# Designs tried in a protein design chat: VH-VL binders against Intron-encoded DNA endonuclease ai2b (ai2b). Part 20

Target 1, 262 residues: Intron-encoded DNA endonuclease ai2b (ai2b), of Dictyostelium discoideum (Social amoeba) (o21044)
Amino acid sequence: MRIQIEKDQLGWVAGLLDSCGNIMFSKTHVSGNIEIKLKLTDYECLENMKTKYGGAVKVSRTGTRYRLNHSEGLKKLLEDINGQIRIPVRVKKVKEVCEKNNIEIKYPDKELSLDTAWLSGFFDGVGSIVINQTTLENKKQLVLTFNQKNNQILIKIQRIVGGNFYINTNTQSGKYKYALYFTSKEEILQLYEYFKKYPSRAYKNKRIGLIPQYYELQTLMTSIHDNQLQETLWKKFMIQWDYKEIDEIQSGEILKQKGVIR
Key: E = the ipSAE of ESMFold2; O = the ipSAE of OpenDDE; V2 = 0.75 times the mean of E and O plus 0.25 times the DockQ between their complexes.

## First folded at step 9 (VH-VL; framework fv_iratumumab)

Design e6 (from d1 with heavy chain Y53H I101F L102W T103S, light chain D50A; at its last look DockQ between E and O 0.01; V2 from the best seeds 0.00; counts 0 for: pae O 6.9 > 2, placed apart)
Fold by OpenDDE, look of step 9:
Structure e6 (fold): chain C 262 residues (1-262), chain A 123 residues (1-123), chain B 107 residues (1-107)
Amino acid sequence: as target 1 above (262 residues)
Amino acid sequence: QVQLQQWGAGLLKPSETLSLTCAVYGGSFSGYYWSWIRQPPGKGLEWIGDIYHSGSTYYNPSLKSRVTISVDTSKNQFSLKLNSVTAADTAVYYCAREYDFWSGSDYYGMDVWGQGSLVTVSS
Amino acid sequence: DIQMTQSPTSLSASVGDRVTITCRASQGISSYLTWYQQKPEKAPKSLIYAASSLQSGVPSRFSGSGSGTDFTLTISSLQPEDFATYYCQQYDSYPYTFGQGTRLEIK
């Protein structure tokens, strides 16, 4: 479902741009070109961007891409995100684009906090929410992660929301080196409360909404000694987790059904 | 240097099925989209459809009901089938390679083409 | 579908001339445009991608410009081997679509 980006949610745009945005200049786009790439499942995020600022959304079999390079849209977007960009390399590029469009650059005057939608946008760009099965304890573990090539922004996030830090040295994709992950119930529920105020706009928001149910189920499992019943309840929950639907979206099937692609 | 070689029947009768195959040499089959394009004599180009190396397809809606594109990764080949042909399907058919823009590289369009196959539909 | 309209359909020019071909899209396609050159009984050859990027091996006399809906292919100084048919193609959205072509003939 498309959700309009409200004034109090503009931080989401900044967070998204910080997490997975690219800004480039070319002979054709002297004023700047903003590009955002997401998974196919998050197509609607980019459609929301297009709705608000214009631009173009490309859908492929492997992902989706948003591009914005016309002056009116760029100016509007820059005005919305100005003063909210956190990653230094991104700030530098935003500054360049602002200069090209006669906009005075603003820098964040406060430390990163949970009083804006920035973290939500950032999570939509580079975050994940999954349930892993531990082989040792046959336990279903909910895990939220933030991924980045550089650790600086993750350290800042950790200061406010906690989490555990690790370096991923063996990534097949090579896209992310650092990860901030959450497995603690307390920390995850804190994030959940944040997302209630500043909701994810990506497909993962469906899973975020199931976080309370996950813990309820975990609690219930402690009182159930019937393994078959436990399995049945988990299966039911996993259906809601929409694993199959995610696969269908990634395959393009759901997008076809929605008329986005033929 | 990547090259595409294509082959298939060149003369068909109405209602028959067009069948063409394109083979990829000198490069990776994976990571690309593979397209079919046709050009009626003396006319412009029409995109028929494409297939990703994984097998995912997209067809031009104008031909979707009659078109099937398949891939054989073991042979680095992909094929085109067009059912119920008519005189309107008379054209030179080309296979071509496309880049995947999501791979992080620029999309170069269809940068490598087969030599073309003339298919004539006649009674 | 996105319609691509080229102008002119045909033109005559002499060696050394500056030639400009225009392509217009029915809707915004950003820079997702490729220019092709096709000679008789040959497959099309990619000249320009991403509206303004020169394909490897293509002479610098070829250039592309534009974004959104209006695009241009320019040959700064026409050479004998440049007489051919030129096509624009959008790859912003499926299905991919081509312009009707521009035939460049010797005057």
Scores: ipSAE 0.018, ipTM 0.550, lowest interface PAE 6.9, mean pLDDT 88
Fold by ESMFold2, look of step 9:
Structure e6 (fold): chain C 262 residues (1-262), chain A 123 residues (1-123), chain B 107 residues (1-107)
Amino acid sequence: as target 1 above (262 residues)
Amino acid sequence: QVQLQQWGAGLLKPSETLSLTCAVYGGSFSGYYWSWIRQPPGKGLEWIGDIYHSGSTYYNPSLKSRVTISVDTSKNQFSLKLNSVTAADTAVYYCAREYDFWSGSDYYGMDVWGQGSLVTVSS
Amino acid sequence: DIQMTQSPTSLSASVGDRVTITCRASQGISSYLTWYQQKPEKAPKSLIYAASSLQSGVPSRFSGSGSGTDFTLTISSLQPEDFATYYCQQYDSYPYTFGQGTRLEIK
């Protein structure tokens, strides 16, 4: 049921840490303390990390948190991600943790590679995949995005997989200023093939798995001229796609299993 | 000690294509981004774009429609082409090495520069 | 694009003077800023990276400070070889952009 993190998938841990990992030091955790927060539906993702490295996973109505401060687990995690951390603030903190654990830090190639799981882990922290609907032609559009405060890493992603930039000038709508987005079928299918080899471990992997069905349905719609049938088929697809209802049910079950609610 | 030597382009007519080449000596070509920068006479600096040894590029949006940067790894060279030049493209053009330790590094700068090439676009 | 604005545009000073040049970014760039020195008909030379880190071989009279949007280059005691034009450059986001320059001239 739970997916182990195999050696060829260790880049995923590095990418996740790069996107949303926190590293802190305290009087009781002098060698370092690593924390990752995700949505409640991503609980299994963090349990996989607990299985591999130890530590603790805690749940609440607002989300899921993984913490690792045990020295042997921390050293194992650091060795597994060594040479794969790329985000400047994370590189600085990982360097400090490595020094405190007597691990010689290694650095990755300056350009990103699709031959590692790093991009998959990074996507799990800051990525999204949604279906938008244009008001002009009632056409649905599949959009995959990566979000960041600056465009440094987004440009490096663009160099290898393409995509277009959106700059959010409305700061009140979100905290990320830059987004690299993909709307081209060719580009999204290239990313789909990448995710087949290096799977997302977040709940959004369910949507990634539906990408081929989205395009098959889109093609089928060109041959269907019955508006009621078209609407019915899209509604059935969108039930699978729109996991808000599924999230609520699954969240309730997780909270019951963990004793947070009755 | 890394050195950059550049050549090409000189006096051009409007609508011609600017072409410059930069060769890298005394150091590693692989593992760095290589930039082109220009400076109109008596004016400031404008970053044109860069290239990695893999051939991947990024261009300043102000020039993107006219710029091509290429690499020849067998010769440790990279090149700049700027199409459809006008008098506004008159400048000294520099090649440079971008310095960082890793992708997304805190360490960046153009630490090694070519000698510069004056390109003049006449009428 | 992130605009970089230097002040002053031009400055006259004497050997031995303390000089301060300011650079302001149109948005936060953390500490992702490099200072360059350029003498006439020469390529620029990197002085300071990451806002405050001295490049190898650069005299200790040069120093940099700042974070976010406001940055300062300081020369604590001018030498004859320091008369040049100085540029700041941000590398927080593409495209990389330079300030318009500050020309430091002998009084």
Scores: ipSAE 0.257, ipTM 0.692, lowest interface PAE 5.0, mean pLDDT 84
ESMFold2 (binder alone), look of step 9: mean pLDDT 90; pTM 0.932

## First folded at step 10 (VH-VL; framework fv_iratumumab)

Design f1 (at its last look DockQ between E and O 0.52; V2 from the best seeds 0.00; counts 0 for: pae E 4.6 > 2)
Fold by ESMFold2, look of step 10:
Structure f1 (fold): chain C 262 residues (1-262), chain A 121 residues (1-121), chain B 107 residues (1-107)
Amino acid sequence: as target 1 above (262 residues)
Amino acid sequence: QVQLQQWGAGLLKPSETLSLTCAVYGGSFSGYYWSWIRQPPGKGLEWIGDIYHSGSTYYNPSLKSRVTISVDTSKNQFSLKLNSVTAADTAVYYCAREYDIFTGYYGMDVWGQGSLVTVSS
Amino acid sequence: DIQMTQSPTSLSASVGDRVTITCRASQGISSYLTWYQQKPEKAPKSLIYAASSLQSGVPSRFSGSGSGTDFTLTISSLQPEDFATYYCQQYDSYPYTFGQGTRLEIK
């Protein structure tokens, strides 16, 4: 069953568009064409966008994409995100599309707010949450990350939620130069409380939901002295956590359901 | 017709604290980042940092350990404090409004008149 | 920090000349660059933002071009009031940084 994007969650659409949206003009759709690409496991979220705005959702072996190019749906989407777009290249494109559709562009407050879903939508496009193995076999580190090629928006995020920068000085084509990352339990739990109010709509929300259990298990591990029990408990948790393996299995099932593979 | 007027310390001894205030007239204080910039005599410009009306700040890493920028929204004012000054801090200090139609920060469009701060050697 | 390098550091020209000033960034900054004019004893004045967009009230003889790492300010026909020091500033990333300046003097 598909779930609608409610009025108080419209910032999520703006944040997603800011992170990974593509806005184009063509001979057929001179007033604008919007495209969003996500992983296959997120196709139902794009179907919810289709239900709200119209357009089309397509699946392939490389992912799923949403396209919106009809004028009624495009105008509704533009009105819903108006005043919430923050990334300069997207602001410029949204301004152009708004002008072509007779919509007066609005601009957000320059400082970010946690009283909107924008950060959640932005996270869904460029964020990650992973568990890294440290040098010790049983020591793990939970890491939440926002990635960007420019640090401008990451500094604005840091101003409201904290975090530390990682800067990749040997950037390859298509790699992010900047990351704002979180390893502190206190900072990650602050973000967890935010995501309770403004949920991620990507598959990574399953990992976000496991954050309290991760810290409970980490604490329990300091009290357990049986190595076999420790390993068993981590294996059970990691089955729930294994976003990559689950993503590959669900992708195969989605592709079969959609007739892309046999 | 936004105007910025600044005032504060002119002559300091080493180790003293530089303190400057900038007042905003003829326009909105809310919704803009407010900057401090300095220019040593005969030299170029250095961005010190900025502040939003919420009190949120970002400082140039080169000065971060010594600088404080603060805001008084009831007076439409913001201020600069630079601790432990040396002769190298001698400069004209400017306050400015960061110009932005929310496509990103792309400069300062309104500047204060400048304040010469001299630190004796 | 992104280093901004201007060329030339100083330039002599006559009224009516076409003048170009260049600015190079140490890494790509897209079009996030502003040009300023500063006259003696005065605060800088913004001329061009977003590399090529003319500020309100700035004469059309001023123009900007470039993207990525290489940028140019052009004055198409130099006027007496244009003798000043010119600075570029990048806006791509914090901290914001300025070029060292180009002093434009009368020949």
Scores: ipSAE 0.265, ipTM 0.676, lowest interface PAE 4.6, mean pLDDT 84
Fold by OpenDDE, look of step 10:
Structure f1 (fold): chain C 262 residues (1-262), chain A 121 residues (1-121), chain B 107 residues (1-107)
Amino acid sequence: as target 1 above (262 residues)
Amino acid sequence: QVQLQQWGAGLLKPSETLSLTCAVYGGSFSGYYWSWIRQPPGKGLEWIGDIYHSGSTYYNPSLKSRVTISVDTSKNQFSLKLNSVTAADTAVYYCAREYDIFTGYYGMDVWGQGSLVTVSS
Amino acid sequence: DIQMTQSPTSLSASVGDRVTITCRASQGISSYLTWYQQKPEKAPKSLIYAASSLQSGVPSRFSGSGSGTDFTLTISSLQPEDFATYYCQQYDSYPYTFGQGTRLEIK
């Protein structure tokens, strides 16, 4: 279901652009070209962008891509995100594009906060929500994560929502990736409350919606002494949570619908 | 043109608290991160921490337990406190403005004049 | 913490010389690197930001290059006023860290 980007939700566009947007200039696109790449399952996010601003969405087996380079749509998008971009390198690029399109650049006058949809867009771009199953103690731990190549923006997020840091090292490439993760019930529920106001527009929103049920189930499990019943309840929950199979099916359907595969 | 002016006590005894203040002139205090950096005599630079105009702080883990950075938005000032100083804390302390998102400059683009703080018994 | 290593620690050069200073990060920092010039008893002055962007008012003889872990500051033709200590700084990740500095002296 396509969720229309409302005026009070424009921060989502900014967050998305900040998280996974690329701004480039070429001989053919001297005014600028905005590109956003997402997973195939998040195709609807880009379709929503297209609906609002125009542009083109490409679907492939490896993902989906949104491009916007026509003047009218680009100007509209820039106007909507102006003053909301938070990552310095992105701000620089947005400034360049604004200048090329005769738009006066605006800058955030406040630190990142939870009173805009920016974090929601950012989460849709680089966030994840998973339940880790540990072999030890058969515990299922809900984890929300923000991923970035650098920790600067994550530190800024941590200042407002909390969380912990870990570094993912790709041993093959030697590249580092930073992650801000949340496992605390209090912090996660705070994020949930945020997402109620500023909903995720990605496929992961399904899991976000299950956060209360997860904790309810956790609580319920403490009163259930029947292991079989516990297992059954978890299985039922995980069917809803674990959309991996569904993701593959849905991805396939999207590819079919777009004529990429038969 | 934005300028930073620093002041504070320059001579301390061990175990005392270092206190410095930086005032911002000629530009907006709001919307920027403000940093403290120090440089021991003849040595390199060490980043101490920063603060947003709203008061949000981040400290270098090496100094976190002893450092407090605060802001007074009404005066366009931010301050550094370093507790339990030792001879190792002898340095020139600088306040600086971090990357300027308004102008497109990055890093520490505006610096105070520096404050020499000497810790001696 | 990200360690920044500059090379050389010191060098002597003459006016008109081409000078190159390198900075290596212990991990990838993309282009989040700033070069500073510091003269005695003065605060550091930003020369180059984002690894290769020249700060306003900085002479064009200064240039920066590199990304990831290896960065270079180049002075194409050394001028008398360029004798100073130079520092690189990463602002990719907290805590921000500086190189140990390179002292550029007159030969």
Scores: ipSAE 0.026, ipTM 0.637, lowest interface PAE 4.6, mean pLDDT 88
ESMFold2 (binder alone), look of step 10: mean pLDDT 91; pTM 0.933

Design f2 (at its last look DockQ between E and O 0.76; V2 from the best seeds 0.00; counts 0 for: pae E 11.3 > 2)
Fold by ESMFold2, look of step 10:
Structure f2 (fold): chain C 262 residues (1-262), chain A 119 residues (1-119), chain B 107 residues (1-107)
Amino acid sequence: as target 1 above (262 residues)
Amino acid sequence: QVQLQQWGAGLLKPSETLSLTCAVYGGSFSGYYWSWIRQPPGKGLEWIGDIYHSGSTYYNPSLKSRVTISVDTSKNQFSLKLNSVTAADTAVYYCARGYDIFTGYFDYWGQGSLVTVSS
Amino acid sequence: DIQMTQSPTSLSASVGDRVTITCRASQGISSYLTWYQQKPEKAPKSLIYAASSLQSGVPSRFSGSGSGTDFTLTISSLQPEDFATYYCQQYDSYPYTFGQGTRLEIK
């Protein structure tokens, strides 16, 4: 079990770095500095990284941040992710930090696949899963999305799991230009099976766990003719789906636990 | 030192299939994207598509209905087929290596093959 | 597709001159731009990758700059062997695209 968790962390860490890792160099950080920011409710997975590689986790009202600039920890992390980084901007930065730490960079031997946790880590950085209202009243559609500024990695993901592209021609600061999105039950259930094997380590794993129940309810709705019963069943499901209030309570407890608030 | 050597038909009639092969020497075939790029006489360069050694491909949308790129990993070779050629397909065709598995920056090129389609 | 537009389309210059070629992308490509030199009847040769990084074995008179949408290739002191056509190419997004080229003619 412990071996499997470490395998997930290795692939998951690489995917997370590819999606949202900040790798920095300066005159004062000549060996490199790796930084990952996530939502406050996701602090536990960053604490696990701290346990494995060292470094620091800081919790604030704006989120949780993992930072690693300790040379031994950097070398261990670099060796663990070596050969698994797939996004050009990150490959360039990882190459630079490997060179500064006397590590020979390796490139992935195989094309992206569902046999590693890379996609799960990538999803945790840039992915989302939501339920949208369709054009028909009370008809709902489950949408899973990967976001990116360019299409290169999204095309590679599409080749293995399908999905459709959305290109945002009205780009604004901080918005991604490209999205690979999934609305097909078959495609989303394929991703669900992947996430069973390589779980999301982010808060969105709660929604992923509800995917089968969403489709069971959707099927049940075809046999229910009572609008009030339909509305009641969706309301009960959406309470589990919309964990906003739970996030606020959990965030408060995390802030207290870490000494940020009294 | 990596070398790319390419060969195939140089003269075609309209509606025939263009077929070129590229062999890779002096380096790893695995871990890279392998591309085909063409250049009509006196014109600029057009990327045709790429293939990974697993057989995964992406084709330029401008050509995707007519193009097939394939790989033979046992021979460290990859091939281009372009169906239903016309005079507009006359060009020098190059095979090339991407610098890494995600980059279309091409660090090694084949010698080029002039393919002429009669008018 | 990301369109790459080079300026000028042709340029005449003398040995020793400083030459500047520009390339504009139709959308942001960060620094994922390569400059190639192509001599007649030869395959292109990469000069600069990542907008500003000099390829191994390329003379230091070549330099690149820019990010986002606007990029520049500079030759600080033109040599006779620099007569060629120069192309920019983005590798930010599929399909990879090239500029239309700039012919550099030695006067």
Scores: ipSAE 0.007, ipTM 0.505, lowest interface PAE 11.3, mean pLDDT 83
Fold by OpenDDE, look of step 10:
Formats: sequence, structure tokens, C-alpha cells
Structure f2 (fold): chain C 262 residues (1-262), chain A 119 residues (1-119), chain B 107 residues (1-107)
Amino acid sequence: as target 1 above (262 residues)
Amino acid sequence: QVQLQQWGAGLLKPSETLSLTCAVYGGSFSGYYWSWIRQPPGKGLEWIGDIYHSGSTYYNPSLKSRVTISVDTSKNQFSLKLNSVTAADTAVYYCARGYDIFTGYFDYWGQGSLVTVSS
Amino acid sequence: DIQMTQSPTSLSASVGDRVTITCRASQGISSYLTWYQQKPEKAPKSLIYAASSLQSGVPSRFSGSGSGTDFTLTISSLQPEDFATYYCQQYDSYPYTFGQGTRLEIK
């Protein structure tokens, strides 16, 4: 669903750029080139960007990419996100592109809060929402995560929304990622309330919308002693939740529409 | 120009509580993370923790159980408390300002406070 | 925690010399590295941030390079006021950590 980025939702652009944006300079793009890469299913996020700022959206088998390098669009985007970027490496690049476009860089003057759409944009870029089946007692556990290569921004997020940390280390490459994850009903419902005000614009918004139903189902299951009935109810829920199949179908359709595959 | 001035007791006995305060002048207290850093005599630097003007804190895990950092926004001050001190806590303690709210390096420092723990 | 290791621990040099100090991180920290200069009984002073960005007011003879795990501070022509102890510091991840320091003495 294409949703117009309104003035009170501009934080989403900043969050998205902070999470998965790249800013580069070249001989052909001396004023700067902004790129955002997302999963194919989230191409509408980039289309919304294109609608607002111009630029180009490319679709491939591996994902979707937004590129913005024309002066008018860059200036508009920079004005909208100025003072909202929070990751140091991104701030550095934004500063550079602002300078090249005669825009005075602004820095955030207050701690990260839930009063802007920044977290929503950030979540759309690096967040996930899944239901894991536990080996113990056949329980289904809802999990929300934020992923980053460093823990600085995640710790700052944790200060306002809570959550727990784990480190995912690739043993072969030695690369590690930090994850801030949520399993607490209270914390997840708080995030849900946040997303009601500042909605996700990615495909994962569908799952976010199912959070209340998930907990209702969990409650209902405690009163059901028929295992087969329980399984049936979960299967029905998972049909709505399980976007892998939906993702594949949608991805295929998008690829066809964009002429990537026949 | 931003200036940090710190004060507190310099001589403690083991098991006592270290207490230092840092006052900020010439700049905004809001919008920055304020840190405490210590340096044992002849040794390197150790980051203790930081605090935002709202009171949000993060501590070095090595000291978390004994450290409390607090703010007084009405005075543009923040403070450090370290409980159950030992000789190992003997150091010059510095207050410092982060460059901004998203960076972790320090552009302004207090003059330092020598705290000696002796029986 | 990320460990920062500086080399050398100490060195002697003369005015006019080119001096190089290295800092190694136990894991990748991108460019989230700062170099400090500390004189006796004084607080550290930031020289370089973001691995290679010169702090305002710092002489151009100071420069920083590196990314990932290996970093270098270079003084192109040593001046009398440059004899001090230098520290690297990572701010990639909490807790922030410093190198053990490099003492630069007059030869």
C-alpha cells in the first residue's frame, strides 16, 4: 500500500536512511547520491520515496533499490531529515552531502523518543517480526528484533523501548551483528501502540497489525484442551501471518510487472 | 566556550562511597551525553558511564553494580557515585561531554579530580 | 568488550621527526575511532575523530588513517609541544574503550 509521507511522518525517512541508506559521491554525482536497498516485498516504501522526492526505483531478484541524485530532490530530502539522523557513519555522510548542497547540517537536540516516526523507519530497514516455535511445549513465541553491526544505536533504542540483546556471530567470517529483541507482551504491545501512530510502511506492517490477534489467540489456547483444535486455529492464524508464501507470490508478481522475469 | 568544572572529596577509606559533581558552563546541557572517565595514576583511561539530560544512563558493565550517575538539569550538573571503593578505585576522575548525542568521543573535559582510596 | 592495543607503548623522537603511532582493535570498529593527546596533569584533548577527521584547532601536522581494526596517528613534523601521551578510543560499541597509551618523549 502506497502511503503518502506526511509532515509528521518525516522521521520515517530519517529512520529508513539511518538503517539501510548509503550516501556516495562520484565524478558523475558530485552533489551526492543516496541509495536505499530493501527487500523486494518492500518496494512500495521506495515508491513512496520516489513519489515525494523523485529518483529511481529498481527491482531485481535480490531486492529493490531507490536512488536519488538530482539536486532538487536531494535538497528536499535533506531538509526533511536534517537533525534526525542518529548513526555516526550516516551523519558523516549526510553532513558531506549537505555541504555540497549548501544546506546547514543539523544534529538531533534531544534523545531518541517515540514522538517521531524515526523508529518506524528504522524498523522497516533493519527490523523483523516473527513467530518462533519453541521446542518446549510447542509454544509459539512472537519476537520483534532490531539488527545492527554495532550496539550503540540499539542501546539508545533500548533505553526508551526496552528489549534484550544477543550477538549473532558468523564463525567463518568473524563478522558479528547485534540484535535488540522483544518477547515481552508488555513491551511488544507498547511498540504496537507506537506503530499505530507511526505505522510501518513495509510489508511487515501486516504482521504488526496481527499482534493483538496473536495475543488473543494465545489466551484462547489456554482454555482449549483439544490439541487438534489448537493446531487448526494456529494454522488459520499462520496463513495470515506467514508471509513467506505471500512474499514469494508477491515477489514473483512484482518481478513480472517490472519486466525482470517473464 | 563550553567549560566543565568538577568537584568532590579526594580522600576516601575503603568501603566508602565516592561522590563527584560536574557543572557545565557556556553551553547547552541538553542534547548531549555526559560521561565519567577515570585514569589510575600512570595508567590508561577507563570509561565509567554516561547520562543524558533526561536521566537515561548507561554504565560500564565492569562497574555497573557500584556506579550511579545522576543529573540536575536545574543546575546543569551531573554527578558520579561509586560505592564500596577499594584501592583499585584510586584514580583521577574526569567528567566529559560527548561531541553530540550520537557520537562517543569527548570534545570537552573537566579538570579532573584525584580520588585516593587509602586505609 | 572491544580491546584497543597501541604500539609502541613509548617512543623517543626529535623535533622535526615524523612519528607514527598505531592502534589495533580486537574487532572491527569501522571508523569509530578517536585519538587523544594528554599532557601531564591535564585532561585528554581530542585530536582526530572518525579515524581521520581533524578536530577543530588541531594543527595539520596531525593526521589519522585506518578503518576496521588497524589505525594510525601520524605527526608529520614533531614540534616541542607534541611531546605527550597519546590514546586511541573506540566508540563503535558500548562500553567505550581506550588504548593503553603511547608516551612520546624527547630524544
Scores: ipSAE 0.015, ipTM 0.515, lowest interface PAE 7.5, mean pLDDT 87
ESMFold2 (binder alone), look of step 10: mean pLDDT 91; pTM 0.936

